# Designs tried in a protein design chat: VH-VL binders against q9umr5. Part 165

Target 1, 268 residues: q9umr5
Amino acid sequence: SYKPVIVVHGLFDSSYSFRHLLEYINETHPGTVVTVLDLFDGRESLRPLWEQVQGFREAVVPIMAKAPQGVHLICYSQGGLVCRALLSVMDDHNVDSFISLSSPQMGQYGDTDYLKWLFPTSMRSNLYRICYSPWGQEFSICNYWHDPHHDDLYLNASSFLALINGERDHPNATVWRKNFLRVGHLVLIGGPDDGVITPWQSSFFGFYDANETVLEMEEQLVYLRDSFGLKTLLARGAIVRCPMAGISHTAWHSNRTLYETCIEPWLS

## First folded at step 8 (VH-VL)

Design i92 (framework fv_nofazinlimab)
Fold by ESMFold2-Fast, scan of step 8:
Structure i92 (fold): chain C 268 residues (1-268), chain A 122 residues (1-122), chain B 112 residues (1-112)
Amino acid sequence: as target 1 above (268 residues)
Amino acid sequence: QVQLVQSGAEVKKPGSSVKVSCKASGGTFSSYAISWVRQAPGQGLEYLGYIIPIFGTANYNEKFKGRVTITADKSTSTAYMELSSLRSEDTAVYYCARVDYDEFGSYGMDVWGQGTMVTVSS
Amino acid sequence: DVVMTQSPLSLPVTLGQPASISCRSSQSLVYSDGNTYLNWFQQRPGQSPRRLIYKVSDRDSGVPDRFSGSGSGTDFTLKISRVEAEDVGVYYCMQGTQWPYTFGQGTKLEIK
């Protein structure tokens, strides 16, 4: 039958957000065991990402162990970064499809009207002051805050994203790369109308340069140096890019056309 | 110039809770962290936790996790520290302090409130 | 947790003479950004703590230059070149590199 699906939610989110996704999966792949992990919900999603990785790791180990033919991950928003790290730190993961739903894979640099209730008076240009400090790095948002105007601070102070992307050296980098490369398919989903992920191309490993001009994945040093395996995965035919316009950030898990086009084909 | 003004002294019974306020003036309240530190009579300093108001979530020292709650109200530029299940060992002066904020980062507590004496006695 | 150990705990000094306080951490305080988040605080009797030094050696605004900080890794020193009467109080080192942030036990500076 169908491989089990594990769902990891995003910032300020919970398992409730995925009820439509569950309906779609049950319609097209009846009998699929879908587990939506209800860890680090709501405000707890602000806990440091390495803490979240440890908690989610403990939850996914027994699910993977029961599925010798493999599992699929669907990881939404911030949850996509958790899943990136899971795939790197787990020597024994058996993930076939890693489906990244609008996740800021190269980081976040922007506050949008949609996020302004959280950051109403903050200028995106000033968040680096607290984020790139030990105080800020105890909060998940700061773990993937990537200010293109303060590259030195990002590279040196990021306790999470700079390390998993291989942008700063780490003793475990070779093992993390080897583990990540075990994934069957990396399915990247995102779009220009998301309204939250900034730049939206971060979902496809593109990001701002110092002039806030977006450079796509193939222009990134992490790709060119194959720091954690993106170039190898692309050469293997294992990277799928599925951009879609017209979808807002909270609609990626509840749009039927998106599901049929970008998700359904990868749920063997 | 930033100033922090705390609420007045409290006398509490064992098992009750206390909520201390810390009102900030000057500067942009939401953009810096506010720490809570305590000092028992004649003893040293102990870090309870801190809040970054812009995130709306606090980080707690494991020693106090489950008993301490730190919150912030951006509309009044006020941070609060609530400590529950009070014991005589919680008798201390409780301080709020701002984590500094400049172009190069944040380094530690540069501005402190005047302190609030909390006495736990029967 | 990172343990911060100060010595001496009691420091009697004659007015006008130098004073030196040591602080040792149980592990390196160098953060990944190259900064060392070691702070020194002064607490005069009946007053709130006041930060004197941040990042090992940087003085806060308004702190007299007779106060200086030095050190690296795990060993740090606060020096007062000429002790004045107003310097009486307890001095604390603090690390902000690793959560939870921790203080030394304090050094009480007294005039002889």
Scores: ipSAE 0.724, ipTM 0.880, lowest interface PAE 1.6, mean pLDDT 91

Design i93 (framework fv_nofazinlimab)
Fold by ESMFold2-Fast, scan of step 8:
Structure i93 (fold): chain C 268 residues (1-268), chain A 122 residues (1-122), chain B 112 residues (1-112)
Amino acid sequence: as target 1 above (268 residues)
Amino acid sequence: QVQLVQSGAEVKKPGSSVKVSCKASGGTFSSYAISWVRQAPGQGLEYLGYIIPIFGTANYNEKFKGRVTITADKSTSTAYMELSSLRSEDTAVYYCARVDYDEFGSYGMDVWGQGTMVTVSS
Amino acid sequence: DVVMTQSPLSLPVTLGQPASISCRSSQSLVYSDGNTYLNWFQQRPGQSPRRLIYKVSDRDSGVPDRFSGSGSGTDFTLKISRVEAEDVGVYYCMQGTRWPYTFGQGTKLEIK
């Protein structure tokens, strides 16, 4: 039978958003046990990411224990960062495919339509003031806010993303890298019409330099130093890149063509 | 310059709830965090929680878990602190305060409201 | 939770003399960014607290330079070089490094 699938939602999201994804999986892989985790829903998604990682970890342990052949993760938007940390902190995970749906893997910097809903005025250039403080770091958005004009503040103050990306030292970094490297496939999905994730290449480990020029994954220091295993995974042929144009941020989990092209091939 | 003006004194019975307002004037309300701190008569300061209005959600001190709710209305530049299941020990002056927001970051509460006395008695 | 301990709790001082207040934290207050989020507040009788010092030693705008903060790690000091009558009140240290944020118990400064 097919390996179980665990789904982790994004910011201001809930399990209800994945009804179409579940239909697609049931059509192509009938009998698959799909668990959409009902934790940190709605405004609770703003809780610190390390708190969310702890809660999701407790939820996934029994699912993984029941599946000796392995499991797949499908992690959407902010949920992709939660899954990054899960794979690093779990000494015994048995994840085959980690499918990241438009997740800001190198961080977020932009006043997208989604952020404009939260922020009545453009705050892109000023959000660093609150985010890179103890007050801001108690909120998930600030945990992956990555202002390329204040990279030194990001590196020093980020309590989550800078640590899981190995951009700042951590005593557990070697263990986290070893654990992450056990993943079978890292499937990266995203695209230029997302409209929320800024830059959209963050979903593929690309990001802005200080001049807001996007540098791709292979030019990033985290890749070059192999801080958490990206270079090793790429060398093993374990990284899959699946960019698709024409998909808005809220449609990654409900577009049939996207599912057939980028997700279906990695569900076994 | 930012000023914070709080609602007037309240007298409440045990078991009831109180909702204190904090209206900001001058400056950009959404750009900073609003903290709530209380002080029992003759006692020290105690941090209840804070809200970042731009995110629309709050962080609460575990000691008040389940009893305190902090909200913000960006259209009126007003933050609210609601405390339920009131006890005599909740008698205190409740302050709202802005967490500073300058070129280099946020460090602590630089602007405070005048305080709201909440008395819990039967 | 980080416990903040102040000493002395009562500080009678002669006008024009220096005053010193100690604040000790149960854990290091150095945040990952290298900053120490230690604040000092003054509360005059019947008034709201007023921040005097942030980041251990930086004075707020309008705070007289006779107020100075110093310290590192877990041990911090607020000094008033020459006490004036308007300095009467309670002084609190506060840490903003680790949630939940906590205050010292306060030091009451009085003119003798």
Scores: ipSAE 0.747, ipTM 0.890, lowest interface PAE 1.4, mean pLDDT 91

Design i94 (framework fv_nofazinlimab)
Fold by ESMFold2-Fast, scan of step 8:
Structure i94 (fold): chain C 268 residues (1-268), chain A 122 residues (1-122), chain B 112 residues (1-112)
Amino acid sequence: as target 1 above (268 residues)
Amino acid sequence: QVQLVQSGAEVKKPGSSVKVSCKASGGTFSSYAISWVRQAPGQGLEYLGYIIPIFGTANYNEKFKGRVTITADKSTSTAYMELSSLRSEDTAVYYCARVDYDEFGSYGMDVWGQGTMVTVSS
Amino acid sequence: DVVMTQSPLSLPVTLGQPASISCRSSQSLVYSDGNTYLNWFQQRPGQSPRRLIYKVSDRDSGVPDRFSGSGSGTDFTLKISRVEAEDVGVYYCMQGTHFPYTFGQGTKLEIK
């Protein structure tokens, strides 16, 4: 039998978005138990990411306990950051494949399509003013807002992403790294036509420097220092990169070719 | 520069709800946090919650969760605070206040509305 | 929740003399960014609160330089070097580091 699959949704999203993904899984891996977690839906997805991590942790513990052979995670958009933290804080996770669907793993610097009519693109340069404060850090978006022009503020004020990436020290960093390294495969999926994740290479641990030039994962300090295990995973052959052009942000979980190419091979 | 103007006084019965408005003029409404604070007669200040209009979602003091709802309408630059299941101890002046948002960042409430007296009596 | 304790609660002062108000927090107010989100507010009778000080010691625009803030960690002080008649009112400290944000109980400054 196939390992159970746990699905974690993204910003302003719910379990309903994954109906096509579930259809694809049932076609190629019949009998797979797929659980789409229906927590922090819609506006509740703006709750602080550490609060979301705790809620999702409580939901995944019994699923993992019932599957001693292991489980797979499919985590979409913001949900990929939740899953990053789950893998770090759980001493006993048994995750085989962690499939990250277009998640801003190094952060976000740009307006989402959902927010562009509310927050013009020109305003992205000013979001650091509220995001890097106690008020802003009570919202998930600010937890992974990564302004490359105010990297010092990001490093000091981010209550979530800078800590999970090991960009700022934390007492639990060594344990979080050990726990994260238990994962069998880290499958990174994303592409240039996403339209929401900015830069799109954030899904592959690349990110802007101060001039908004994208530096890939291997040039990032977090990789070079092996802060949470990326270099170790890559050396182990455990990182899979699956970029695909022509896919918009809301289509990653409903594109059959994407599923067959990037997801299906990792659902043992 | 920025001014906050609140709706007028309200007298409400126990068990009802009240919705107070706070209209902003000047500055960029969407980008700053708007806090709601109350003050019972002769008492100190108590923080209810706040909204950052661009995110469309508020954060609430646990003491008021389930009874308080804070919303914002960007088209009218107006924030609202609705408090339900009113009790006599909810009698207070309710203030809206902007969390500063300038070149120095966001540090606390720098501009306050004039206050709205809400009286809960039978 | 973080408890903010002010002393004294009643402060009668002779016009022209200095005044000092203390504020103590039950937890450190240093945020991860190294900033301390301690604010001081003045509320004159019948008026809305007015922020005087933010980040422990920074004065808001238009606040007279006779007002100064100091402190670190859990202990903070607001000083008025020469009390004027217009300074009558209640003064509140407030922490913005830990949600929910909390105020001290207030210090009533009166001219004696």
Scores: ipSAE 0.704, ipTM 0.872, lowest interface PAE 1.5, mean pLDDT 91

Design i95 (framework fv_nofazinlimab)
Fold by ESMFold2-Fast, scan of step 8:
Structure i95 (fold): chain C 268 residues (1-268), chain A 122 residues (1-122), chain B 112 residues (1-112)
Amino acid sequence: as target 1 above (268 residues)
Amino acid sequence: QVQLVQSGAEVKKPGSSVKVSCKASGGTFSSYAISWVRQAPGQGLEYLGYIIPIFGTANYNEKFKGRVTITADKSTSTAYMELSSLRSEDTAVYYCARVDYDEFGSYGMDVWGQGTMVTVSS
Amino acid sequence: DVVMTQSPLSLPVTLGQPASISCRSSQSLVYSDGNTYLNWFQQRPGQSPRRLIYKVSDRDSGVPDRFSGSGSGTDFTLKISRVEAEDVGVYYCMQGTHWPRTFGQGTKLEIK
């Protein structure tokens, strides 16, 4: 019998996006109970991430309680950040595999077609003016906007990502680290042809320096200081990196080869 | 210089809805947020919610959530506040106000509309 | 919600004399960026509110020097060094740091 799977969607998304993923799971792991959470759908995905974390927490508690052998999380795009925070704030989670599908784990800095729908002219260089304020931080996109040219503003104003990544101190940091380290496996998935997540290496905890040169996870202060347990997880053999070329942002949950290579092995 | 011009006074029956407009002129409409605040006769100011036009969605004070809807139309540089299921207690002057941005964050409401009196009576 | 408490609620002042209004918040208004999003507004009879002060002590363009703001954390003051007839109206403090945004009850400044 397979552990239940909980799916958390991304920005402007809903459960419909995961129809192919559910088909793949049913084919390879028949009998798996898969719950795609229908919370914060569509425009509600712009609600502050801490509000989303609270709502998703309330939804996952009874699912985890019914599965004493553990559960798996599959968290797509923005949903991967929600799951990062869930694993830190829950003292009693029983997550085995946390599968992050192309999530901006170190933040987002880029003018993609997705963002251009919201910002008809390129606002990449000016979005910091809006995002790094109390008003901007009441929208999810701004919670993980990480402008490498205004890192001081990001560190001081980010109400979510800078805190969960341990880039700014928080009284709960030690407890959050302990809770996160309960996870069995951290499976990171992403790729260069995503076209939305910028830089795409953000899905693997890489990010831009002030010159827009990408530094990988092992070069990040977050990793070097082991702020929430990445270095400990890597040493334990619990981090899996699965990059794949040729996959666009909206296709991570509907590519069979990706599923077989990067997801299927972690659904015990 | 930014100016905000609101629609005219309204008299409504209990249970109906009202939609107040706030037209911005000067500056780029999408470069700031629009807050909505009300003031009952002889009373203080009460915050309803705000919209950041470039995100296309609004945040609402819990007290009004489910009854208030704030929208924006970039083509006309106009924000709207619609309040439904009106009660006599909703009788108030409704204001729109700009939330300014600078490189160090938003400072708050620096430009206000002239106000729209909404009277709810039977 | 953050409660903003003003005192006094009624402030009769003699022309040319100083006036002082207190505003206290139920929580610290210091945002993580180190800024305190406390604003002061003036509302003259029959008019829209007008912002006088933002970030505790910064004065808006066109606001006379006789208006000054001070304070930190949870305790704030608006001072008028020499009250003039046109200062008659209601003064509100407002916090922008926490959701939802909240105002003080208002202080009615009257000439005695």
Scores: ipSAE 0.732, ipTM 0.875, lowest interface PAE 1.3, mean pLDDT 90

Design j1 (framework fv_dargistotug)
Fold by ESMFold2-Fast, scan of step 8:
Structure j1 (fold): chain C 268 residues (1-268), chain A 123 residues (1-123), chain B 106 residues (1-106)
Amino acid sequence: as target 1 above (268 residues)
Amino acid sequence: QVQLVQSGSELKKPGASVKVSCKASGYTFTDYAMNWVRQAPGQGLEWMGWINTDTGNPTYAQGFTGRFVFSLDTSVSTAYLQISSLKAEDTAVYYCARNHRFGSPWYTYFDYWGQGTLVTVSS
Amino acid sequence: DIQLTQSPSFLSASVGDRVTITCRASQGIRSYLAWYQQKPGKAPKLLIYDASTLQSGVPSRFSGSGSGTEFTLTISSLQPEDFATYYCQQLNSYPTFGGGTKVEIK
């Protein structure tokens, strides 16, 4: 039978957004137990990411314990970062496929409607003043704000992304790397028409340099230093890249062609 | 069984240096950061900093820069604290302590401690 | 630095008593607080972390509660081996310890 699937939603989102995804899974893998976690919904998705990681950890422990053959994670948008940290902090996770749906794995640097709603007077060039303060780090979106023009502030102030990417040292870094490396497959999904994740290549561990030129994963220090295991996973054949054009940010979990191409093959 | 065993007590004159060792056993040394905590006679506990046991990178609390050096010898699973130019005010029990294995962005709690090394600085 | 104030600094109690020790932080630290027990001549021993999570092997008579700036360590029925000094520690920033609470017999 099929391994259970755990779904983690994104910013300002809830389990309702995944009704089409559940329909697709039921059609292609009937009998799959799918749990969409109803934690940190709506405005609670703004809570600090480490707080969300702890809550989701408590929710996934009994699910993983009941599935000794393993589980799959499908993690959307901001939820992909929660899942990144979850895999690092759990000494006993049994995740086979970690499917990251358009998640800003190297961070976000872009003006979107979500940021304008939260910080109406701020442009992306000014947001570092808010996000890299202690107050700003109490908001999830600031936990993965990555201003390429203030990389020194990002490295010193990011309480989440810089730590899970191994860009700043942490007492748990070595064990986080070992735990993350237990994942069977890291399936990265994203595309140029997303419209929210900026740069869209962040979903594939690419990101802006100081001149806002996108450097791909293999050119990142995080990869070159193997800070949390990307180089090891790639060498092992465990990283899957599935880019797709024509999909907007809110459509990754409801596009049948995307599901059949990028998700379905990894749900054994 | 996790165990941290520290070197024996030291009696030093002002201006001398001391090197305290902390030998770990019962776990993979490089999986856990090592902290140093000081306790002056009759006083409370004071965190001095930590060292990444995989990379060897130390981080010092503000009051412990300069004369204090954290180092490692991973081949023998041992962490070291060196104090140079000893002063009477350095008289204290020095503890090594392992970071608790916990998924927090903050500095962690200390789940296992060495027995302590008394360093006495007197003329 | 975040200052931690423990109350009382000294407490006299009998076996079987319920003992309560308080730790107050100078600023909000969420649940990032641990409690340690230290007996004379020995290293501290971790009792509780994340404000209320009991460390493996620690007797269930120990419990912790609180969040933000006010935290409590409770020993529901004091035993002879519990006479010690207790310290709180925050980890919301560079770690700092409270001044300690010495629990003595009678």
Scores: ipSAE 0.368, ipTM 0.704, lowest interface PAE 3.9, mean pLDDT 90

